VHH binders against Apical endosomal glycoprotein (Mamdc4). Designs and how they scored, part 29

Target 1, 160 residues: Apical endosomal glycoprotein (Mamdc4), of Rattus norvegicus (Rat) (q63191r268to427)
Amino acid sequence: SHHMATDFETGLGPWTQLEGWTRNFSAGSMVSPAWPHRDHSRNSAYGFFLVSVAKPGTTAVLYSPEFQGSVSYNCSFTFYYYLHGSEANQFQLFVQAQGLNTTQPPVLLRSRHGELGTAWVRDRVNIQSAHPFRILLAGETGPGGFVGLDDLIMSNHCIL
Short names: E, the ipSAE of ESMFold2; O, the ipSAE of OpenDDE; V2, 0.75 times the mean of E and O plus 0.25 times the DockQ between their complexes.

## First folded at step 19 (VHH; framework vhh_7n9e_1)

Design o3 (from n5 with Y104H; at its last look DockQ between E and O 0.82; V2 from the best seeds 0.69)
Fold by ESMFold2, look of step 19:
Structure o3 (fold): chain B 160 residues (1-160), chain A 121 residues (1-121)
Amino acid sequence: as target 1 above (160 residues)
Amino acid sequence: DVQLVESGGGLVQAGGSLRLSCAASGFTFSDNWMYWGRQAPGKGREWVSFISRSGTYTAYASSVKGRFTISRDNAKNTLYLQMNNLKPEDTALYYCAKYTEGSHTWEFDSWGQGTQVTVSS
């Protein structure tokens, strides 16, 4: 294989948590009607996923390892997210170029919010950066809601 | 129409402090991550800090970390930058900005007109 994939079944893989995300599974705790009934990677009440456990209105942050820059090929990032139980749920995906004297802000590639039902939603971004970069994933859970992540897949053109 | 109006700039001695404000209108302020940038005379734009919609996550450029604090008041649709221990290198036009989704470059974000900060030694 030539790609990086994280399904959270044994941990965070290469991803680093700053705050507010927790690996969990559906049958382990039914703490809310909005709790995912199944994860995405195994379509199972016992498969694992990340869920935002920050207090409602607090931002959970997860970031990738540093990837090399490329001008020739897309680095494609595919991911699955879950927004259910509140119209105030939020999810953002940023890319931050790295390197000495980098003055660029993080770039917002995706912003999603609200109530998206009980299914996991697939999305994909194509990342073009001449400099090394990291991906930041941010979630914010509204009252009574959940924000989840599963199956974080980097294409083989995303080089560590 | 997105409007961002900065204020609070001025002349200050090195080591001093200033507090910048950014009044926002024309969009739902509380649904948006916001950031501060600056542009020194004769130089390109430089990112300073950003803040999540709730204000609970912040990050800073290394040149200002520990000296500057970004904050927001969603009830007043206002973004703030508290700048302490100012240095001559902090002299710049400071502007607030609203992110635009889907861009791989930041020049398409919405910008204010800026407020001048001048730090004398």
Scores: ipSAE 0.578, ipTM 0.830, lowest interface PAE 1.6, mean pLDDT 80
Fold by OpenDDE, look of step 19:
Structure o3 (fold): chain B 160 residues (1-160), chain A 121 residues (1-121)
Amino acid sequence: as target 1 above (160 residues)
Amino acid sequence: DVQLVESGGGLVQAGGSLRLSCAASGFTFSDNWMYWGRQAPGKGREWVSFISRSGTYTAYASSVKGRFTISRDNAKNTLYLQMNNLKPEDTALYYCAKYTEGSHTWEFDSWGQGTQVTVSS
């Protein structure tokens, strides 16, 4: 059994439906004191991560490809995020199911905001869906802040 | 306590327009994504549109896309829904809501009393 893992070291993988996010690294490209010194996957200044390049107060959005899960099995999504430099920083994770008879909004599974320090924070959500779904990752930076993502990992019960 | 008060509904002819408002209090409005939902007689609640905290990202149900526009004024703690080219099938009680974290199934929570929109043919 294989799972989908994206560490952004060689590209975006299937996470190509994005606006306001960019793949970058620390070495020689630090634009703010809030910029991470190292990525999470390689713990390197030359390791890549996703960073919101949207202006402060503008929402960056990233959509996953469509996954299939099961109500009977635990599909999980593990990810690392970075919120530093502003109390106005925000990161939110939504799951949007498709193919439903009724029109449903994305479901908010995780919301974080504020100043969380100079560290990548690990998080994990369980996704139970009887329908195909996509993950929506939204970031918004405050003035002087930084919002980053790294190591997006789907469990093997999440079928691409 | 979270309070949401919808207004702006009414009776309108098909093809007409309405602008709904939602006054929010009891929470930091500017920190929250917001959305509109509706419930037609004899039908379940339906999602209409949502908007990011800054208002820079929006999405719409396919049934209203191109006709409705969601917006917000964070300084006024107010959510809006501009409804153009209204159709009889848009007849419903319209609710505004704040997103809440945690559930795998969306539920309408933190809703106001709603505002009635009736579109006649």
Scores: ipSAE 0.700, ipTM 0.871, lowest interface PAE 0.8, mean pLDDT 92
ESMFold2 (binder alone), look of step 19: mean pLDDT 81; pTM 0.812

Design o4 (from n5 with S103K; at its last look DockQ between E and O 0.72; V2 from the best seeds 0.00; counts 0 for: pae E 2.2 > 2)
Fold by ESMFold2, look of step 19:
Order: C-alpha cells, then sequence, then structure tokens
Structure o4 (fold): chain B 160 residues (1-160), chain A 121 residues (1-121)
C-alpha cells in the first residue's frame, strides 16, 4: 500500500499531540526572530508545519499511531526538523514497543540539539521492533529558540 | 566517568511504600532522559519507567502504572521512583540508567549497581 506522509497542511493527520506542539505557518505568526520564513512541504510562508510552543524547559510530545512489528522488513521513517535561535533547543525521537507486557524500554533513535541554522534538516531512521510500536517525537525549546517539524513520512514497509 | 548510585531499597511488606533515589554524576544530568529498570531473581531486565529531561513527560510499564511515580530534581542531579502499593512481584534489583542514541535497537549508556527491593507476603 502507499506510504504514510504528513505535511500538516490539513491537521496532524494520523499523529496525536499530547502537549506543546501546534500547527502554524510562517506568515501567520511572529513568535520569535528565529521563526521559519517558509515551511518545508510547500516551501512557502503559507505552508504549515508543527512548532513547539511549550514553555521553555518543558517537553512537547507527539506520537504516531501504532504500527505492527517490523523485524522482517525495513520500516523507515523520514522527517524534517528545524532548530534555530537557541543553543539549548533539543529534539528526540523514540520508538516505544506497545503491548500489555512489554519488557523493553523505549529506544532513543535520534537526539539533536542546539543551533542548526535557518534550513529544514532531513533525517531518516530505520525501525526494527518485535512488537507493535509507536514513534514519539519530543521537543524542548531553549530561550528565544524554535523547534519545528514537517514532512513526517513512514515507508510502505511500516504496517498499521 | 558516568556514575549512577541507587539507594532506598529494602525489605517491605506487601501494600507498603518505598522511595528510590538515583544520584547521578559525570555527565550533564539535565540533558538526558532517564529511566528505571528492574531485574527479578532469575529473570531478564524489565523496563519500569522513563522521564523527559525536564521531568514534564513520564511513561510507565503497564505492570506498575498507577502505583509507581518517576520524578527528578535537576538541581540535585537526582532521579526518584516512588513505589506505592508494593506487591511480591515487585521484588527485584532496581537500577537507573541514562539514554544514549541508538539506530536500530535500544541501547543503554550506563547502569548503576542497583538497589534491592524485597516485598514479603
Amino acid sequence: as target 1 above (160 residues)
Amino acid sequence: DVQLVESGGGLVQAGGSLRLSCAASGFTFSDNWMYWGRQAPGKGREWVSFISRSGTYTAYASSVKGRFTISRDNAKNTLYLQMNNLKPEDTALYYCAKYTEGKYTWEFDSWGQGTQVTVSS
């Protein structure tokens, strides 16, 4: 079947926000000088992205729907992120096995921090989990900074 | 080097409570997600709980949800686990750990020596 892609133009798609992430676009907000001037998916001041609006020192969390286990195939997750305006910005990607009796801790697949300039940065992780799993995306914004997400893409090998 | 020292374990009767502490040094504690695990006699390690760098996001294994509370004090470089309504199946060596980035599987940076919790009855 087709891959799952979320560009935030019509909402969160299949992703669930717990706290601290919100959809926005460049021309609609003046939250800080580090604000992205364009989103990634449409390369436009009017295209949408997610931004962390949690108070400094708090954690914004977004998670995926549950996917089936992927040990036999190459489930991959591609995403674009933006860290600008503070050396204290932080972003983490976890994979958390699901199920009533999982014994494995969440796995930290990516940790990024600091100042990465004004461009959206692409990254990709490959996921292997013997159990159903979800992806957790966490952001913490430093003073005057901005943490953004756009274009979250799960490959066709990631099965709902 | 990274040093994690657990304390607060002991013998307690079923239904009782304990508070575990994990003193951290040798790394920037506030930059790291932290986690508690446990190992029962003759069993593999089991995840218990983890907590975000700021302490504002927590999650728990289903076996302890509603009974255990993870917390941290970044000014004191200390991680805590409040354990209420303890049951004999909670008997285990409890340890804390910090996260390190992995690509395809989980991994741990360092584990403490642990603190023994024994729940009678």
Scores: ipSAE 0.484, ipTM 0.780, lowest interface PAE 2.2, mean pLDDT 79
Fold by OpenDDE, look of step 19:
Structure o4 (fold): chain B 160 residues (1-160), chain A 121 residues (1-121)
Amino acid sequence: as target 1 above (160 residues)
Amino acid sequence: DVQLVESGGGLVQAGGSLRLSCAASGFTFSDNWMYWGRQAPGKGREWVSFISRSGTYTAYASSVKGRFTISRDNAKNTLYLQMNNLKPEDTALYYCAKYTEGKYTWEFDSWGQGTQVTVSS
C-alpha cells in the first residue's frame, strides 16, 4: 500500500498536471479580504496552498497521478478546499478510470458552489475502482472570489 | 425536468464533417459540466468529450482527439460537437449528458434520446 499526502509546503508533489492553479501563501500576497489568511496544513500566513489564478469564469484544473485502488478495500481521498468571496465560486471533484475497454467519462463525486466562508472545508470521498484512475480537481472563481486547495491526502489503500 | 435534445446527425462519407447540437432545458445549463457520449451498434456506451461549465476546459477520448471539438453557448443553453475527419468507426448514436453529483459509478448521467451519426466508407 501507499500513502500520499500533499500539503504544498515544499512543492506540488505528484500533483504536477495542473492549469490555472498556483502555489502561494497569505503573507505579503493578500490582494483581497477574500484571500485565504492562512493555509490549512500549518495554519500559517506563511503556509502554502493552491489557489486558482484563472480569470473569473475560467476553469482551473488539477490532475492527480494515476492510482490503483482495491476491490477489497476502499481507497479514500481527503482534501481541504476554500471557497470565499463570490457566490459564483465552484469546486468539483471527478474521478476518471483508465484502461477501460469502453472509455467512461469522469465521474463527478463532489460539487460545491458559492460562498462557504473564510474557513478551509474538509471533505472526503471514497473511490472504489477495478481500474487505475486519476482524480480531477476543478476550480472556478467568481468575481472577487477565491478557490483554494490544501492537504490532499490519499489513504493507504490507494497505490501510486 | 431535465431535457436534452440532440440534433445534427446524419449520413456522411468518410472524411466528412458534422456538427451536433444539444438543446438543454429544465436545469441551469451554465452551472453544469457537460459531455458527449456515443453508442455504436453492438457496443457499450463510451464517452466522447467533456467540457467545463464555462467551456474553458475540454477533454476528449483518444479516439476522437484532434478531430472533434466540444463547445457550448451558455446563453443559448446549447452544447455542440464539431466532428471533422469522420471515420466509419465513428458511426454511433450520439448522446449529450449532464453531470450529477453522486457515488462512484460508471453509469451515464441524464442524457437525451441521441442523434444518429453514420459514416460510410
Scores: ipSAE 0.721, ipTM 0.878, lowest interface PAE 0.8, mean pLDDT 92
ESMFold2 (binder alone), look of step 19: mean pLDDT 81; pTM 0.818

Design o5 (from n5 with D109Q; at its last look DockQ between E and O 0.78; V2 from the best seeds 0.69)
Fold by ESMFold2, look of step 19:
Structure o5 (fold): chain B 160 residues (1-160), chain A 121 residues (1-121)
Amino acid sequence: as target 1 above (160 residues)
Amino acid sequence: DVQLVESGGGLVQAGGSLRLSCAASGFTFSDNWMYWGRQAPGKGREWVSFISRSGTYTAYASSVKGRFTISRDNAKNTLYLQMNNLKPEDTALYYCAKYTEGSYTWEFQSWGQGTQVTVSS
């Protein structure tokens, strides 16, 4: 495969954790009934994922590395997320153009809210940017809830 | 319908301060990330800062970091921008905006009337 994939089994890969996300696994925590019973990449209580540990109502943020721009091809990003245990859980995906003289706001490509059950949810976005860019993943955990990420997969058109 | 009304602009000397307000109606303000943008004469639109729905995460364009502070009061449906140590290059029409899902290019997003900030030497 020519894709870049991060399953968190041995670390963060190319992603930078800035605030409020941590790598964990299902069997290692007794924090809450809403805790994921299994990760996505290995479908195992012992497989790893990212979880938001920010105080409820605060925002966890995770940034991609900088990708090159392209006018010809979309960078496809597939990801799995988990929203369970609270109707106040939130997840957002932004794209921020980078480089000299860029003034574009971060662009909101996905916003998800609330309670989505006990399974990991797959989604995909296609990113077209003439400028270098980064992906920002933001989560806000509601009281008693969890927001999780696993299996962040970038297509071959997403060039570092 | 969504309504955003900016206020608080004016003429100020370099080094001075202004506080902008954005009164929001027609949507659930506390469920939305918000941002400020600006447009100087003869230039395109420029992002200034954004803020998460709870107000606990903020980010700024490099040109304003350390000088501007975005904040919000969800009980009053109001977004704020505190601008300190103003420079002539901060002269612009300032707009607030709410995020909407799915728009990849912000050139198509409509802006309100805005509030004019003019910074003199």
Scores: ipSAE 0.523, ipTM 0.801, lowest interface PAE 1.9, mean pLDDT 79
Fold by OpenDDE, look of step 19:
Structure o5 (fold): chain B 160 residues (1-160), chain A 121 residues (1-121)
Amino acid sequence: as target 1 above (160 residues)
Amino acid sequence: DVQLVESGGGLVQAGGSLRLSCAASGFTFSDNWMYWGRQAPGKGREWVSFISRSGTYTAYASSVKGRFTISRDNAKNTLYLQMNNLKPEDTALYYCAKYTEGSYTWEFQSWGQGTQVTVSS
């Protein structure tokens, strides 16, 4: 099987359920030194990434399409995030199962808060679910800060 | 230690309204997404509503969407659930909760004692 990888270079891919995020790049677009100077995929000023442009105190949300996991093999999600320019920056990753008899809230798998520097940070979570699920990526910028996302990669055991 | 204290429950007739409150302490409330859940007699715990750190993003179970409103006052460390057009099937013990990072289970964490909501026909 194949894995789903979204580097935002040509568009949003299947990550079209979003609010508060924008696809952008560095060259000619920097309004602050805290803005990502390069994307992660191409390490380029002209490479694209997602960035929260919501005003400070507003939550940006991004939902994945629905995936199916495997009982025998763990689905994994690898991603790169950018938190710079404010100690009030926050990024959180949730997994929400679907099709349950009882409605389940998203499960918090990752939470990052604060100033992490000018680098894209690699992270990876394992997702094991007997039910279909979606990933929720939430960002909130502090004053003068930026929260970015790039290279969202699902493993082969995540079935779209 | 994390402490969550729910209040505002009671007996109400179908079509009525209630406003639940959850007083939070022992953690930085404003840094955490918060949840409401409920458990009806003989049933499993059900997710009700979800609110982001700043309160600008909310989500609801399909069974309560359009009738319930989750909100929060970070200055008061308080979570709210406005419940309108209540139905008998809304009868349950209502909990507020938060999650801790790194939980790979589908279970809620840090629940309070709950507040009972009873909706009569």
Scores: ipSAE 0.789, ipTM 0.892, lowest interface PAE 0.7, mean pLDDT 93
ESMFold2 (binder alone), look of step 19: mean pLDDT 81; pTM 0.822

Design o6 (from n5 with W106Y; at its last look DockQ between E and O 0.83; V2 from the best seeds 0.72)
Fold by OpenDDE, look of step 19:
Structure o6 (fold): chain B 160 residues (1-160), chain A 121 residues (1-121)
Amino acid sequence: as target 1 above (160 residues)
Amino acid sequence: DVQLVESGGGLVQAGGSLRLSCAASGFTFSDNWMYWGRQAPGKGREWVSFISRSGTYTAYASSVKGRFTISRDNAKNTLYLQMNNLKPEDTALYYCAKYTEGSYTYEFDSWGQGTQVTVSS
């Protein structure tokens, strides 16, 4: 059994429904000391990551493809995020299930905001859904800040 | 404590319009995504629309898309729902809500007391 892992080194993978995010790297592209100096997957200035390029106060959004999980097995999502340069930075992870009898809003599973330093932060959420679902990753940068994403990893119990 | 107070509901004829307001207090409004939900008599709670903290991203249930518009004024700590071309099936108690992190259901989100919208045919 395989899991879906996206490190952005060769492209966006299945994470192609996005607005306000850009695939980029550090070397030769640093516009601010707050910019990630290295990616997480390769720990390299030439390694790629996603970074919000939306204007401060504008929400960047990224949708996963549709996954299927199981109530009986633990589908998990591991990811790394970067929040630096502004206390107004925000990152949020939502899960939106489909095929429900009643329309439900995306469920907020993780919310982070503020200044977290010059480090990629590892996080993991468990996703339990009896219905197909998509993950929504939202970022908003504060003035002078940056919000980044790298190494988006679905467990093998999350079926694409 | 989180407090949400909805207003603007009422009786309106089909095809009419209403504008709902939600006054928020007890939390940093501008840091939070917000959403509207509704509950019709004898039915479960239904999601209507949500809006990002800055208001630059919005989404809508298919049943209201193209007719409803969610917006917010962070300076006034107020969430809005412009409802146009109302239909009898839009009749419901409308709630505004603040997300609660970590729940797999919106049942534990902070909700207001709601404002009644009744659309007559």
Scores: ipSAE 0.811, ipTM 0.902, lowest interface PAE 0.6, mean pLDDT 93
Fold by ESMFold2, look of step 19:
Structure o6 (fold): chain B 160 residues (1-160), chain A 121 residues (1-121)
Amino acid sequence: as target 1 above (160 residues)
Amino acid sequence: DVQLVESGGGLVQAGGSLRLSCAASGFTFSDNWMYWGRQAPGKGREWVSFISRSGTYTAYASSVKGRFTISRDNAKNTLYLQMNNLKPEDTALYYCAKYTEGSYTYEFDSWGQGTQVTVSS
């Protein structure tokens, strides 16, 4: 287990089960005026990020690897997201307990929606879980909008 | 004033089916992920399934996967649970729930009073 940072420049890193997200860069497509003009990690039209490409109203999902639980420390997760071009854009962050001996529901730690401007927005959650867990990142793109992710950073207390 | 009202429970023979409904009011139903949970007497509360706001992403507890189907009708502000091939261990009070952001326990989510499902055999 290590400090993890995923900037999507060469793939998904340790993140899996991508459905409805794709890697892209700002200069690679003129999909709409809401398309991100620059990624966050490199502040470049050619730096990569994830963008939701699910059909409108369809949920895009991305899962972390499974992390160990702890009663003594917080796993800190810092991430950058982009919601622009539609009031109907949505982003959710869940923590889902894992293991054969847990029946807890996924926990909603962040829910963001609508229009947040043309800049990448930084956010951070502190995850407390006595059980092994995964992070679920979900996005839904509204008409004419875009939902993006970049720079997913797990602290040293997030142990595989 | 979130209100969640479950219905459709009852007594069912093993192998049978039931369809539960949850009527929602007091919030924008179509902007919220929703879930079902259940609680049997003497047991802890158990997560059953959740569903994205659009209904296009769903996930299930392993104990019900392949037998239960969560769905929603956003025009009617209603959440559903189709339960097929019911087993005695499915006997429980079933409740629907709306997430509360930033809560680390389901007890702070908004949930209904539940509907009883009893499976004989």
Scores: ipSAE 0.544, ipTM 0.824, lowest interface PAE 2.0, mean pLDDT 80
ESMFold2 (binder alone), look of step 19: mean pLDDT 80; pTM 0.814

Design o7 (from n5 with N32A; at its last look DockQ between E and O 0.82; V2 from the best seeds 0.66)
Fold by OpenDDE, look of step 19:
Structure o7 (fold): chain B 160 residues (1-160), chain A 121 residues (1-121)
Amino acid sequence: as target 1 above (160 residues)
Amino acid sequence: DVQLVESGGGLVQAGGSLRLSCAASGFTFSDAWMYWGRQAPGKGREWVSFISRSGTYTAYASSVKGRFTISRDNAKNTLYLQMNNLKPEDTALYYCAKYTEGSYTWEFDSWGQGTQVTVSS
């Protein structure tokens, strides 16, 4: 089985950036105390993460490659996010199934809002889909805030 | 309680335009991702378009891409769907819906009664 993990240390991996997200690190880049001081994967000021640096109220969007689940085993997605500096921060995780006869909307599996502190928050969602699917990660930064992503990990039962 | 009221539907000739509105209440509209769906007679409900909280990100079903435009006015708690170059296959009851976290189905989380759009050839 194949395991896909993206830590953003060398790039976006198979993820596709539509808008808003930027790969960055802390050292020498801090313009606000709300900026992540360290990444999660390396716990380093020089470790890379994704951060929404778009203007407040602009949605940053990241798409996964197409995955296939298993009927017998649960596909899971583990990720770390950072919401700090503004109560207006927002993060959403969607799953959108593809290849259906009818067009289906993305399914909102996770929504987070506001100020969550200076730590990376671990989260995990189970993805059940009888059809191929993509993951949509959306971030919206509030004034003075930052929304970050790091260590996007698909379980072995998520087939690429 | 979440309440969504769609309006703006009607009868229009092929190639024509309509603008649908959805008045939202009972929740903080500006915090919610919203979307439009539709259901044609004898067919299942299908997704049309969705829009992010701030309205800066939008997506469309392939069947309506390039013809429909979703937008929102958070100050007015209103969602819009501009429909141009309408086709007979666009005939359907159009629903406004709110996303809700935790659903593992693609079913509409919260929707109104819908507004009927009929496109004649």
Scores: ipSAE 0.665, ipTM 0.857, lowest interface PAE 0.9, mean pLDDT 91
Fold by ESMFold2, look of step 19:
Structure o7 (fold): chain B 160 residues (1-160), chain A 121 residues (1-121)
Amino acid sequence: as target 1 above (160 residues)
Amino acid sequence: DVQLVESGGGLVQAGGSLRLSCAASGFTFSDAWMYWGRQAPGKGREWVSFISRSGTYTAYASSVKGRFTISRDNAKNTLYLQMNNLKPEDTALYYCAKYTEGSYTWEFDSWGQGTQVTVSS
């Protein structure tokens, strides 16, 4: 029973970056006090995470690989996010149906906003889709802020 | 209360263009991702496109990609859909919508009454 986890230590794993996210680590760029001091997966200044590097007010986006649909089970997705340095930071999680029946809009499962201090915050969503699907993660930084992601974990019911 | 009012529909020849508008009120427009959907007679609702709160990220259904352009003006609380190279199969009631968090279906999103687009052969 092999679940999917991405801690960004050796790259993006199976995730497809479309624009505006980059892999980095805390000690690699200590220019701003809002920069994460440690990643989540290693709790280290040298552990890696994703950070939005889009210009403020520009949307950064990231897609998962395509997962199988099911009407019998939920795919559980756990993730850690970081919103610091600006009250205007935003993060959204959508699920988008794929394949032959693509008439469904992406659905918004989580929307988070503002200033959350220097800690990584854990969240979890349960995804139910009768059709193949992808997860879209979007980040939007405010002025002087950072939006980060780490430890993206898909349960055993999330089948590629 | 969320209110979305579409306009700009009409009768147009195949190959023609229309620009739809959606006037929004009752919420902070610049904080919301928005989308357009459509419903043809006897068919279910179909997603057309969506746009991020800043307008810098957009995506489209495969049936309209390359022909339609979604945009927004946050100062005017208005969402737009520029439709080019229209085809008879684009005939539908077009509506704009605001996402509702935690919904697994667009049925529970906030949406307007719609504006009719009819494309003649």
Scores: ipSAE 0.560, ipTM 0.826, lowest interface PAE 1.8, mean pLDDT 80
ESMFold2 (binder alone), look of step 19: mean pLDDT 81; pTM 0.817

Design o8 (from n5 with S52T; at its last look DockQ between E and O 0.68; V2 from the best seeds 0.00; counts 0 for: pae E 4.8 > 2)
Fold by ESMFold2, look of step 19:
Formats: structure tokens, sequence, C-alpha cells
Structure o8 (fold): chain B 160 residues (1-160), chain A 121 residues (1-121)
């Protein structure tokens, strides 16, 4: 079971984008051969995903809602990402603590880079935080490439 | 060996400016997100700002936003912090840091030894 799942089919759900991520679908733009030909959630040219279309060297940034902290259980975050068309593509996952008098930097839990072919790749992180937190997802698209996200899934231990 | 060497601290009057530098070696600087943190006397460490590998996205703690500017020069392997309109509460040991992937807490990141900034009223 999944506490919160976002497949982008009806919008961003609870996620807030700052810039650089665009909700799109494969048949909606044929920017280049490296463009995702299908989303992950529906395996369809008309299923939606997020993609970074920012200029090369520009960072796309997306934030989760604030989750409660807990030291007694893990909040698990499963996600699918797409890195294709450039060896300079990067994707990073950070956790940023929130709350009164909390001044921690984002914590880097995952960094992925390069050319991974045309398939969506699954990954999972486990988050243990004593403080309320947000997840930050960052993409940096290399020349001619694309960085994509789909199926962002928080376990039932991730409490809003 | 990751090495981070901060410089540019000192004593300034409130309202003044300083520019901090962080010389980096022992890793591929241009592949890494970097940040500045600080530690005030008698307090825990706190985050100040971070910057992406290319420098195109930056973020700041609310206490310094609009007054501090993080930047980097990847050709010189150097991270900077321009601090303007300094206040006494900015008094702290300032350090730069390199993120460590897969850590659940930032306390395992690589840190420099720091440069002291003292802002007199």
Amino acid sequence: as target 1 above (160 residues)
Amino acid sequence: DVQLVESGGGLVQAGGSLRLSCAASGFTFSDNWMYWGRQAPGKGREWVSFITRSGTYTAYASSVKGRFTISRDNAKNTLYLQMNNLKPEDTALYYCAKYTEGSYTWEFDSWGQGTQVTVSS
C-alpha cells in the first residue's frame, strides 16, 4: 500500500514546483528523439510525467509537502526517473528539515548522472528524520538530453 | 583527500560587507553541489546557503536571504559567499561543505575548518 502516490495524470498532486519541471506527455511534444516516448505510470504516449526542459546547466526544482518527523519508523520514497540523450544529465534527491529553529541544509540521499537509455528507472530511499521535512527533487539537463520523473510514491509511514 | 580551506573572515561593523572564499581540492569540484554553514558561539551548526554544480540554482536560509550571495568558479575550484548588510547575529565560524551521497544526515558531509566572522554593533 502507498500513503501518497503521484503519477501526474491529473496535475502535480501535493508537489510544488519552483521552476524548470514541466508536466507533459510524450505525444504532446516531439522535441527530439531523446524525448520520453511513453510515461511510466500508464506506459502510454498520452500518460503524463514531469520533465526538465530548462536550458542546459539550469536546475529544475520540485518540493514535496511537509512530512512529520519520526525517529521510530522509516518513511520510504519510491520514484521513477529518466535520464536520456546526454551524458551530462543529473538527478538529485535531497531531504530538507523544517520546523522551529531547524536550520539544517538539504541532505543528499541520491545522485544519478549520465545516459541510462530509454527506460524509466526505479529507485527507493528510506528517510529517518526527527524533524518535519520536505523532499527536494532536482534535475539538470545536459545538451540534447532530458531528465524525467514519474510515479512518486511515499509509504504509509510518511505522515503529512 | 577532500580539502576545503576557507578564507576572508574578519571583524566588521554592523552594516558592513565581507566576501568569503573556499578553496577546494581532492575531488571533482564541478560535479558537486556545495554549501556554506555557520556555527555561532554556544549554538549548533546551521545552514546558510547551497549552490548547484553549475551555479544556476541557489537557495538561502531565511535569516540571510537578500543579504548573502553564494557563487562558484569551477575553473578555479572555488566557492564564494558575498555577505552584505552584516548584523551582529551573523557572528559565527563560517565553513564550506561538500555533500556526501547516501548520508541520512548532513553531519557526515566533508567540512572545512572554517573562517571566523565577527560583526560588532
Scores: ipSAE 0.230, ipTM 0.609, lowest interface PAE 4.8, mean pLDDT 79
Fold by OpenDDE, look of step 19:
Structure o8 (fold): chain B 160 residues (1-160), chain A 121 residues (1-121)
Amino acid sequence: as target 1 above (160 residues)
Amino acid sequence: DVQLVESGGGLVQAGGSLRLSCAASGFTFSDNWMYWGRQAPGKGREWVSFITRSGTYTAYASSVKGRFTISRDNAKNTLYLQMNNLKPEDTALYYCAKYTEGSYTWEFDSWGQGTQVTVSS
């Protein structure tokens, strides 16, 4: 089976921007030393990534398409995030299941907060759901900081 | 310890309005997405609404969309639910809640007793 991988080089792919996220790159666009100097997928100043450009104290939210898990195998989600320039930076990953009659509330699976340096950080979560689900990626930028995302990768056991 | 205390419920006629409050303590309120849920007699608990950390994004169950408004005051550690055009089917015990990281349970974490909302025909 195929897995979904989004590197933001040509767009958001199947992800839906709700608010706050902007696709951008480093070259010619740095407004602060805290800005990512290179993307993760291409390790390039001209490579694209997502960055929260919401004002401090506001939340950027990105939604995945609907996925289904496997009973026999764990669906996993691998992603890279960038938190630099402010101790108030925050990134959160939620899973929101679709019930039979109604959508379920988002469940927090991962939370990162603070200053993590100038590197893209790799993370991976296992997603087990009896119902179809979406992933919510939320970023909040602190004053002078930046929150970035790159290379969002679903495993083969996540059925689109 | 985490504590959530709901208030503002009561008896109201169909078409009426209520405003619920949830006082939060024991955790960093401003760091958490917050939720409203409810449980009607003989039914399971269902989610009603959630709001992001800063309140810039909100969402609602289809049954209350367009009638309910969730909001928050992080300075007061308080969550709100404005309920307009109430219907008898909105009768329920209303809870505020948060989720803990790493949980795969789809049930609300509510630390209060809830507030009763009763809508008469």
Scores: ipSAE 0.275, ipTM 0.661, lowest interface PAE 2.0, mean pLDDT 90
ESMFold2 (binder alone), look of step 19: mean pLDDT 81; pTM 0.812

